# Ledger of designs, part 1: VHH binders against Geranylgeranyl transferase type-1 subunit beta (CDC43)

Scores and structures below are computed, not measured.

Target 1, 376 residues: Geranylgeranyl transferase type-1 subunit beta (CDC43), of Saccharomyces cerevisiae (p18898)
Amino acid sequence: MCQATNGPSRVVTKKHRKFFERHLQLLPSSHQGHDVNRMAIIFYSISGLSIFDVNVSAKYGDHLGWMRKHYIKTVLDDTENTVISGFVGSLVMNIPHATTINLPNTLFALLSMIMLRDYEYFETILDKRSLARFVSKCQRPDRGSFVSCLDYKTNCGSSVDSDDLRFCYIAVAILYICGCRSKEDFDEYIDTEKLLGYIMSQQCYNGAFGAHNEPHSGYTSCALSTLALLSSLEKLSDKFKEDTITWLLHRQVSSHGCMKFESELNASYDQSDDGGFQGRENKFADTCYAFWCLNSLHLLTKDWKMLCQTELVTNYLLDRTQKTLTGGFSKNDEEDADLYHSCLGSAALALIEGKFNGELCIPQEIFNDFSKRCCF
Unless a header shows other numbers, all headers, positions and changes below count from the first letter of the chain; antibody chains are not in Kabat numbers.
F, E and O stand for the ipSAE by ESMFold2-Fast, ESMFold2 and OpenDDE, each averaged over both directions (binder to target, target to binder). V2 = 0.75 x the mean of E and O + 0.25 x the DockQ between their complexes.
[cut] stands for letters that were removed.
Atom coordinates printed by the task and the answers are left out, and those that the model quotes come from them; centres of patches stay.

## First folded at step 1 (VHH)

Design a01 (framework vhh_7mjh_2)
Fold by ESMFold2-Fast, scan of step 1:
Structure a01 (fold): chain B 376 residues (1-376), chain A 124 residues (1-124)
Amino acid sequence: as target 1 above (376 residues)
Amino acid sequence: EVQLVESGGGLVQPGGSLRLSCAASGFTVSSNYMSWVRQAPGKGLEWIGRIYSGGSTSYNPSLKSLVTISRDNSKNTLYLQMNSLRAEDTATYYCARGSTYDFWSGYEDAFDYWGQGTTVTVSS
C-alpha cells in the first residue's frame, strides 16, 4: 500500500559507510601494543557497516584472520586443570593471556564474527565449552553477578573489577551465542537462580534498574536484555513493568509540556537536546541513550513506538548528532563523531525501522541468518 | 596531571553579583565540554550549565536568566558569572570536565574530573 512519501532520505548513508570503513582499513597500519580496545573498534565498525547494508562478510573477510588470532585457549593453574577460552583486546606477547581475556572483548569478537558470517569458526574452531567455563568462572558465587575477567593469582573473578548489570548481560549473551536457550542449558555453566535474584535486587523502587536504587537506562537495557535471553521477562511484576515504561518515557527530553514529559525532569531542558534521551534524571541527552532507552521500551511493550516520540528522537539523531560532512554520529551536537556513538545511534535508527535485534545488539537480518544455522 | 581549581567564592550580599573562575591544567578546556555544578549544605548536586567544545552554552532553565558561562582559551580558564544572588544560592560551586562515555568499556555517564569547589555564601 501507499505510504506517506517524505522527501529524499536525511540519512547520509554513503558518508556513514566511509566513516566506518576508514576505521577498519587503517587499523593494521596504526597497530600499537598498548591499544587494548582493538576488538571494540572492529565490532563498532562492522556493526555500523552492516546496519548501512554493506556486505561485510564479502568485503572484510580478511579481518577474520586478525580476529581469530585474539582467541586464546589456556589451562588454569587450579586443582582441576580447567581449560578456558575467550578473546583478548590486544596481542601482547609478554603478558599472561588468561589475565587479558575478558567478557566485553569476547562478546565484541563473537558478535563481529556473526556479522562477518564466520560459521566455519563457530562450527570447527570455537571451543564453546571452554568459553562457557570462562563465563562460569566470572560469576560471583555469593550474589550471582559477573565480573569482566579473572584474577591471575586466584583464577577467580577480578577483585578490582565491577560486577554490575553490564557484565550480567555480556555473560548471558556469550552463553546464548554458544547455544544456551533453556534454564537447564544455562544451569550447566552458571547459577541461573542466583543471577535472577541479583537482577531482581537491582530493581529501583519507582521503576527501572540501577545501582543503589538509582535508575539508569543503560543498566535497565542490560537487565531487560538479560531477562529476555533467559526467557524470564514475565518474572517482572506488571507494576514494575508499568513504572519502568513510565520512567523510560520521561527520559526523552522535550520542550513541549505534554502529559508524558511534563515535570521537573525537563528543568534541565536545552534546545540542542530536544527529542534526545538522557540516561538518568537531570542529565544531558546523549546519542547512545536513544538506543538503550528504545531497546528497553521495545522489550517491555509492543506499543513502544506509539508511546514515545519516535519522530523527535529521529530528528535529534539526524539533525543534531549526525555529522553530514564526515559521517558518523557524535555524543551531542557539539562533539565530533566517534565509533561508539556512531554505532549505537545507527542501531537506534535501525531499531525504529524494525531492522535491529536489540537483545544481541546486531542487525535483524544477521540474527535471522545466525539463528537458522545455530537453531536459535 | 589533570587539575581543575575553582576560585572567586566568598561572602556576597543579597542582590549582588559574583564571577567564579576555574583554572584548568593538563588538558585544554576548548577540547571538552565543561560544566558548573553546585551543592547547597545538606542537599544534592544541582547542574547550573555547560559550555561545549565549540563554544555554545546551555543552562538550567531555572537559572538561565541569572548566570552566564564563558571561557578564555588563552588562559585555559572557565568562568561562571552570577547576578541577582539570593540566600538560596549559598552553595559550594564546582567546575567539572565532561567524560567520554562508552557503556561497554565500563564508563558511566559522569564527569571524569572535578575541582575542589569554591564556597559562595549569600547573607546580609
Scores: ipSAE 0.076, ipTM 0.390, lowest interface PAE 3.6, mean pLDDT 81

Design a02 (framework vhh_8fcz_2)
Fold by ESMFold2-Fast, scan of step 1:
Structure a02 (fold): chain B 376 residues (1-376), chain A 124 residues (1-124)
Amino acid sequence: as target 1 above (376 residues)
Amino acid sequence: QVQLVESGGGLVQPGGSLRLSCAASGFTFSSYAMNWVRQPPGKGLEWVSGISGSGGSTTYADSVEGRFTIIRDNDKKMVYLQMTSLKTEDTAVYYCAKDRTYDILTGYEPFDYEGQGTQVTVSS
């Protein structure tokens, strides 16, 4: 692996701040079509601003009132009259005999409140036990995985809903935010052994995690972050960890050495992808996979910055996907900047600098402050 | 603007063959994996097949493996689905889908599919 021949471009911090601020200024005045998107917009925008040293608590405290309105607490029509709570993306839809509470909106709202330092609400008003009971109801009893929301007829996850590693991560992250730390804490709300069994069943033969034995760096990050939050990374075999590290290092597209694949059978190298990370074998580099791959490497080995080409991925992000006129980061060099890639590209750069907590996808300083304050 | 235009559907007898085509525009075609997804009557979307940007890797749903072949022509910005040994269960609207970023945190759909699709009906 050679040294990069080009230095990184300067980060256009002022333009990135304005990019994220524009997205916040559209709320609550615009009606998003998708419930899931509203809390995500707040989360990615606030996270991006925090990465670029904006005091979001002081500047955007008015968004707390809007977010608090999306907290719903309800009683299920079940044997025990279970009280659950969580966050919805929209208050305009009233679906009879259904709940709009879901795991992604709940996680984004909680992380946003943490970043906005809404600690008084979080510690005194928010019913953490009812949040944890909602997560409990989302767990599949047979396989231990999680669905995003509840079926109104059964008050359980629907058998036809997606239940992959994304929702395992979101569920465990919510429980962790609610104060779960030990196996005994998690066992109060979920079947931790079945969850671990499910996660381990999603290991791929040649390393990494995915669905249907197809390795995927996004699923790998979700699985590893879940195991980290469960203090269970040590349950992975040494061979699987080594294979996963090797697989992740091969996700970096490089003209410098063994990471380049270019032949008649597997011409996967593209010059515009040089230095970036792909999510799956024989796919193109994507700004967000810089984050998902680097987070995964960080969780598996203390020496991750020595093993990957951090200068090359920095150059990819700053020279290929950073938008110097508008601010923000795009998926690749052909697309316009969008909120998701802008946040995760910024997060990848912050992770390289030791300023980002990949397990909860928030700035490290905010994670440190949260950890000192918000325990059961 | 991203545009995907499917064609080639129709009525075919069980055991028959059909070739679907998708014309792509508005993006750097060779930089994206392409997929075929289908929606049977009264059911949700089902992913069928995928092909890498270079065409070097293909993958298939278990239900169609060995019967369907996905192909692309990057010069013509076309992706194709060659279907053989068609079954009544293959009856669906077929959509061509550009690979999207899998938005892990939002749970967003992994595929960007636009257009009206092409109807495949397998019946005697």
Scores: ipSAE 0.019, ipTM 0.330, lowest interface PAE 5.8, mean pLDDT 81

Design a03 (framework vhh_7ubx_2)
Fold by ESMFold2-Fast, scan of step 1:
Structure a03 (fold): chain B 376 residues (1-376), chain A 123 residues (1-123)
Amino acid sequence: as target 1 above (376 residues)
Amino acid sequence: QVQLVESGGGLVQPGGSLRLSCAASGFTFSSYAMTWVRQAPGKGPEWIATISSGGSTMRDDSTKGRFTISRDNAKNTLYLQMTSLKPEDTALYYCARESYDFLSGKYYGMDVRGPGTQVTVSS
């Protein structure tokens, strides 16, 4: 009995715009106390507004001043007096044993500046080589993976910090923004072969990527986006690509197919998950996994829209996690809208429409404009 | 080198209280969320509570009224205050460092665990 249609009024565009605008206009009053990452808030808000056709460079260019102040350049106490740069989350934090510069804040700042069209800063002030050297220092020489920041004592990525496919993606995305395109470009800063070896080592037996041989759609999207930016998707075997496509298609929860949870062992199945995507087997559907799964499918096959049930995921997002009164999207039908799920839910819908670049996580029009500027 | 060392376990009577401590070294403790998990004999690990770098807490509903997680960043120490202990609370208790997901602003699970401290609730 489930028939769905794409009505033009189903997306509450004006409410979504107001939702994202509130997050920008109420800083810092909406994020007092324990919230220290304004870079992420700016990124998700600007991205969401751009997805809904707001001219963000005209309306929110005032945030560039705050972001520019968070760009720092420093000299490492090493044999070569290496100059590095990047973005910090807070101007008042000088933490011993770690740099305040980190990969996530750097990526969020760069993507936000691209969406706000801060090309003058990219062309005249931003030291892309020192930024790339920071990324270089974050690579682990033994595994080829990346950590988020440096230890000031060793001037290297700490072996004790978390390193996984998320940081591989962030590192390669930063280098790509800095102008790296060919293997030779990347090889100037990182050990590209060791990175590829690490990514390939994170392949799971029955398809997908994940930590400790457990498939996860978030890690899969990070790995595939990294490979895409490295022009290395073709290095994946046809069998692994086919297995990964099959695994991703089975992440879509459906009451009308083989993904219906009929097992007594899966008491967590809920009809409200119908059409949504789960991040891992036997878990609930989540708005963000719609993006991570659809981006992964898009990168693996040109026929992805014919293979997955795009109408069902659209209905899940618009009828179950879209908040029609407040704007925004929640993680699931029980939670309130939050900035992360609002951005990625909007991105998933934009990706279905061919209007989103999943590899850099920005709108396609912004990516096209950025690509015309070879020197940024 | 990263180390987490739990202490404060032992034998306690039903209805009693214990305060577990976890001493952290080899990393910037204040920058990480920290978690307590337990494992009873013959069972898988069970999450109890997480405390963020900023002090915000998340707790399992089954223990929420009896267990309190806290931290002292100046001492690089994590705590679990346990009250009204029951025989079913008998387990090896581990402290763990959480992997933080900057893309989602959420915690992805434990990347380092301590060796654990035994809590036995018996008469």
Scores: ipSAE 0.018, ipTM 0.285, lowest interface PAE 6.1, mean pLDDT 81

Design a04 (framework vhh_7n9e_1)
Fold by ESMFold2-Fast, scan of step 1:
Structure a04 (fold): chain B 376 residues (1-376), chain A 124 residues (1-124)
Amino acid sequence: as target 1 above (376 residues)
Amino acid sequence: DVQLVESGGGLVQAGGSLRLSCAASGFTFSSYAMYWGRQAPGKGREWVSGISGSGGSTAYASSVKGRFTISRDNAKNTLYLQMNNLKPEDTALYYCAKTPYEILSGYSDYFDYWGQGTQVTVSS
């Protein structure tokens, strides 16, 4: 049996706000040449500030101007003269007749605009149909998976580009943001059945999702979030769901877990990892895997908080990876805080509190506001 | 599917030079920013340099700026790092990445591919 107890919040909120604000207001000088990093930095920083109850809309409106300049709408030189749009990472990239629009930058920009409540731009300037057509062009015709961007000669996904579960999630999240809800909505733009076939083909024999039959919590979170957005979680077999829940619960590094995960049974056990989650078997705990594993459990079972050691992962995050001096969260107890782990560690804590929407990776209140406005 | 194969490391005297290469396959190379990172003995991974997909923009960690030059040949799917005026503190395993290491952050960085790395040892 699980043993859980409620602890008082030990979160250094003011220092976390300053940590995210520093990243948002001033990019590291060593990264000044990488505009593509700025879209990601804006997303993780705004998300972190929003989790800590900062009203980001008025304070960070200047970043909306920069993001809006990265919105590109263009006509493909194809048989149908397709109009597409999306977001580029860098305004410096200028290859004639090549589309530099990509799925990750498009999702980061859209989620940031939603968190900044840039609804006027979202509802009047963004062409949701052309955004959805870009996603459509990124789908692999035979596999149903998605690539990040288009090949400049064919205006289709290149056969050599990565097309794993990350891009399936990003593609579906963009379409969901554009107003797709029913299978009929998604079918207007993508081959939903082929996508589902691809996702199901990435199931591992022992539970979870991954590449080359190697289960991984990040791929699992992407797959489950994609299925949730497609209203298709029920297409997973009961056995696979049960195996995946069991696999995810065994990712928690604990001598006190309900699954009887004892330190003597794990040769790789380290006290500094106690309570944290690993991303795959025989690896150390990492702050980001707390989010990926807890989001996955949340999507699979309503009882997830009772099945895992919620108090222990909270203590891992607050006592081991939270940096009380600088703010932010590190990957593990030995490293300095970084933006990615700070955002996802904060998101994991917010998810435990019922304040975070893991499917779109944004605060629940923001998701609720967005859902009232979204039309297609 | 994605493969990154680093080469060009070795032993060099302080003040010397090395050129690292990263042969990329399994993705459309020109569509992605590429990065070099390194891990010194007893330390975490450190970002070293990055270059945009077109090659039009570059950036460097303060510790290597002015000494290292990142470049790419999109026709050959190859990333380069020219390292000049090497110092003992540059001793590390050097890695090539398709997207930034987690610190430089992109939504999918968490899932990205790192090669096996190429060892650079700088003697004093």
Scores: ipSAE 0.007, ipTM 0.229, lowest interface PAE 9.1, mean pLDDT 80

Design a05 (framework vhh_7mjh_2)
Fold by ESMFold2-Fast, scan of step 1:
Structure a05 (fold): chain B 376 residues (1-376), chain A 123 residues (1-123)
Amino acid sequence: as target 1 above (376 residues)
Amino acid sequence: EVQLVESGGGLVQPGGSLRLSCAASGFTFSSYAMSWVRQAPGKGLEWIGRIYTSGSTSYNPSLKSLVTISRDNSKNTLYLQMNSLRAEDTATYYCARGKEYDLWSGTYPFDYWGQGTTVTVSS
């Protein structure tokens, strides 16, 4: 039933494995960035390797020690002596009287540890309640959205942080990993009704989710994944679901049925984008939007593979953005492969094959194993 | 080599207006959402607003009537126009870059910040 074709391998699997492995090898002595990006590098690299059938827990389990050192548990200077925990990007960024715990590094670390099958840590050492309290502190009480970190003077959500749909997704994903499933579970830590109200307020008039009534596939994927983890996709109206599906299908750049797309009347059409997905109207195709759009479609309708042109997006990824010499995937056919697009391009292909859990952005087998072990 | 350099701060009288600039270099400016953030002496950081790649803007509701954010992609420059300034608007003003479609950066939500420019509102 899978619409992705598996003939003589068009996927340069060995090169992709080498690409992701190189990023892990450079991690201890990285000269290109600060430590704050290291959790993301681990996540994208381990995820990419796992998608290409590397036994990451056997081969890279030694990274667990380094990641565990970034777990911080602290007591806030408040009247309740609130105990929080989470993951920091760098130990050297530890500022006196400030917590450097943040939502993205916490999610990257937790997902990486799940992919490395660090179940003993999750079952015996990780303080899930203090992690959940950190997430609770990141929720804005007025609008129900989330910010990435706490202000060091107030020990509340930072007033300077964006509180868009990305952080709503990250917050809910962390709580889900901590064992929250029912509305009652989530309500122990966050105001779920206010969060739902915020998410629904980010619906665009003609479908999709975005900021300031501007539909965007990345925000759409975050909103839909958040609703899925909250078991709340049914709260979306049928009309909005239909409009969103239609909008997402129109994000795929296609020459189907019309050679006139090469004409002067379609100056915005680029042959190199054929089959790829754009993140919003009148933009070029980008490898990462293949994942965000396909994940969104998958969450909205069981028939998504029948509605979109999965063979065309597969051809876009394998023929245009796959780098056969170096391994990895680039943003577009003009750029070099990078870790983010390599991971999400691989994830898009895995999603088409039914091998990827888009809601937590990890391989389906890993998700299935995690679900059986963590109190469920 | 990402750089953000704020300018245009200084002393202004109550009720006056001021325009701040942020010169961006080392990246494709037109592809990024940009924000303004301020910090009053002895206070926490306060988000002012954001301008998206489309040119659409979002503001802190408490400041919406007082500020306008704009951008000139041909000059790689972000602007903050401030009107009807009061003593409580005295702060260091920062320019910050945010990736509007990057969901998990592993970095602070604003991945690059300028050093700030000071605005003092006094007689």
Scores: ipSAE 0.017, ipTM 0.247, lowest interface PAE 6.8, mean pLDDT 81

Design a06 (framework vhh_8fcz_2)
Fold by ESMFold2-Fast, scan of step 1:
Structure a06 (fold): chain B 376 residues (1-376), chain A 124 residues (1-124)
Amino acid sequence: as target 1 above (376 residues)
Amino acid sequence: QVQLVESGGGLVQPGGSLRLSCAASGFTFSKYAMNWVRQPPGKGLEWVSGISSSGSYTTYADSVEGRFTIIRDNDKKMVYLQMTSLKTEDTAVYYCAKDTSEYLFGEDRYFDYEGQGTQVTVSS
């Protein structure tokens, strides 16, 4: 077992701040290529800056005006004249007969506004009930899973749309942000028992969660975060929790300790991946899976830092994927830094330091400040 | 526009060999890891093999380890899957997939395969 030390002094903090700031500085106008994923870009950039102790509300509050313009409230053409609301990814997206409101853009916008401390908007303008009704409409009535958007013909989730554990997480996170805490709160908007049944059906035989009967650390993190937000982690059997912890520990690529012999026996293991985490068996280590695996371990056991090799993953992130000249983190040591891996690599390091809330994917201090405002 | 075109599938007897090819276009091929994914009849997608952007590192599913070899040619923008000692269980449509990082809340598929695939049938 490894003892974790204080956070790494080798982090190039000023360069990471400049890396994230560049992404926000390129967004003052609606450039082609930024419009489609602007909510995601804002979220990852603001989160990264906040992790590195930038006062984002003071410096980037002007982005709130742009985000507020993407809040759409509409009436469905159904028997109840249901009023829904949510956030769109781009104001230039004009698809006839289709809704552009979707769960991912809604969550990114809400989390960004929380990090920018747009509490007045949450208290006075945001219609939380119509947001929750949109989430409600996205739930599949037969199996309890969620789709990202509504079919324009039926005003319900389409049977052909993806409805995996990612969308279950997004739906529950939105409802949590809207004030749902107890089972009774969630039951007002969704069928919580069907959702729990769906999540449990995505358990793999030897631990972890996945799609198509294949364990995957990203889906595992989504499932465990969803259960945590629903206060339902205790519904997992002790055996499944133990199997999942074991599976997650085996995702760390290691030539050291108990994993040394497994790495030596598998000639296909990339030695440059040493210390990093893979998303699933026999695949390459990736910066983002450090976050997904460590978040999952954190949710399953209080002893997670003693069980995994936190110094090795720290060294992987700082020595292999951290870009000391440009700032940011890459997917692996062969690629350039990108926004997604820069944010999640930083989040993984912050999680090791006890400074990150993995359930909502925001800094712990921001989460604590948000939780003090019972009006949301 | 990313395009992946698979070829090389066909009917083969158990114990036989096939070489699958994937022609890539529309992106900087040398900067992305590549994967092979398969879908057996009536079952879900299964990851088979991966190769790093440089080609220096390869990974394999336990079910194909020692029997399959993944290779790439960055100059020709090609990925290959050399299959040996084929079993009836290897019968599937095989897809070439560009390795993309997904944003947590993206709408992309689990294996992000692109292309029509190539059918491999191992006769009983």
Scores: ipSAE 0.018, ipTM 0.468, lowest interface PAE 6.2, mean pLDDT 82

Design a07 (framework vhh_7ubx_2)
Fold by ESMFold2-Fast, scan of step 1:
Structure a07 (fold): chain B 376 residues (1-376), chain A 123 residues (1-123)
Amino acid sequence: as target 1 above (376 residues)
Amino acid sequence: QVQLVESGGGLVQPGGSLRLSCAASGFTFSDYYMTWVRQAPGKGPEWIATITSGGRTMRDDSTKGRFTISRDNAKNTLYLQMTSLKPEDTALYYCATSRYEEILGTYKGFDYRGPGTQVTVSS
């Protein structure tokens, strides 16, 4: 990261690289009470390394073989013998079940392959139409939202999985990666109008998006990224966009800036949160919410860097949540560094520098390279 | 299975006090953020207070000075000490947990909620 001061960067780049590299070398096994997603570990680690200028395609191409092995193409037992495909987390079963294919593993695998520049596989072997049909099957016909996987008995979206704005984002991101750009492209696979209706129904009265009428910056980022990928941000009313911008700006905690009023009303705010972003009203600052809030602001207004306190959030990330001894970023000053917050904290800093594409959650240079191959 | 069970609610006079408890099981309690939420009849849920895994607390301004959130990690129990209770505090109170420390998680709001304990403040 660039410093305006005479001296070395405050970012401990070499230690951050080692932090992400350790996660790629040691892929953890599932634990009782916490089942770590190995595909997500690969995604966050490769993304973090790419942000810190590591040539991941040269160094970590061996992970492509493991990811390719998890690509499943199968025929559903339905009237039309529908062919679907996607990525699974486990290959333990002798007979693959459609229920083992899920939206998060599929998106993480596709984004990782893009970051590793596996374009030959992507363009020649990956069956984008069958992948898009899998996404189609995950859409709820009544409300237009998405669930993560299929029920193997009904070949419909799994009722044991929640449907929310996160899965809407994942579904649309997968379709976008598969080549969908226009409404007509998306309409081949999903009910785009019902999806838009669902997203709009998740608008909160005073701005932002959330579940159960509770605004949340993570859901807001998912909703806005989804609308951006659908070229539908303009369908948001001017009032809702302004209310959402105002709500997002008020998520930044500061005793020295524009958030003084919120800090005084919420006496629970302390110095360790100064400059950071909260995910919800009356909560603590968290490294990941810097990314979710800044991405949301970036999607809503070109002037976002002039409206929020970018130096304060940079100081929060580098002084409070950056771990200078181990590398990585923690969620807050009280916790140890973890992969998710390390990736998203690094992404937030990269977004401030104009080096990150928040809509697909990958570095901007990688997005530009991918876009050229899709004739953008 | 993750289970949250609230207790300590009941009928109380205005100006009275109650201590609510939430017994947690099925997860590593000490690693999770814990929250108290209330819902009055015909109204949406209202956040009251959150306590981090490290013990740091955040409280709503409307209950400031009257409600105190705390936890006992040895007993896997969350508490809400309520003082100077008002009729407008009448609601179903329930505890919720958040996977803020979950390394790969995308935050959903509240991961788990209890069934709640009813607090009625009337003369």
Scores: ipSAE 0.013, ipTM 0.297, lowest interface PAE 8.2, mean pLDDT 81

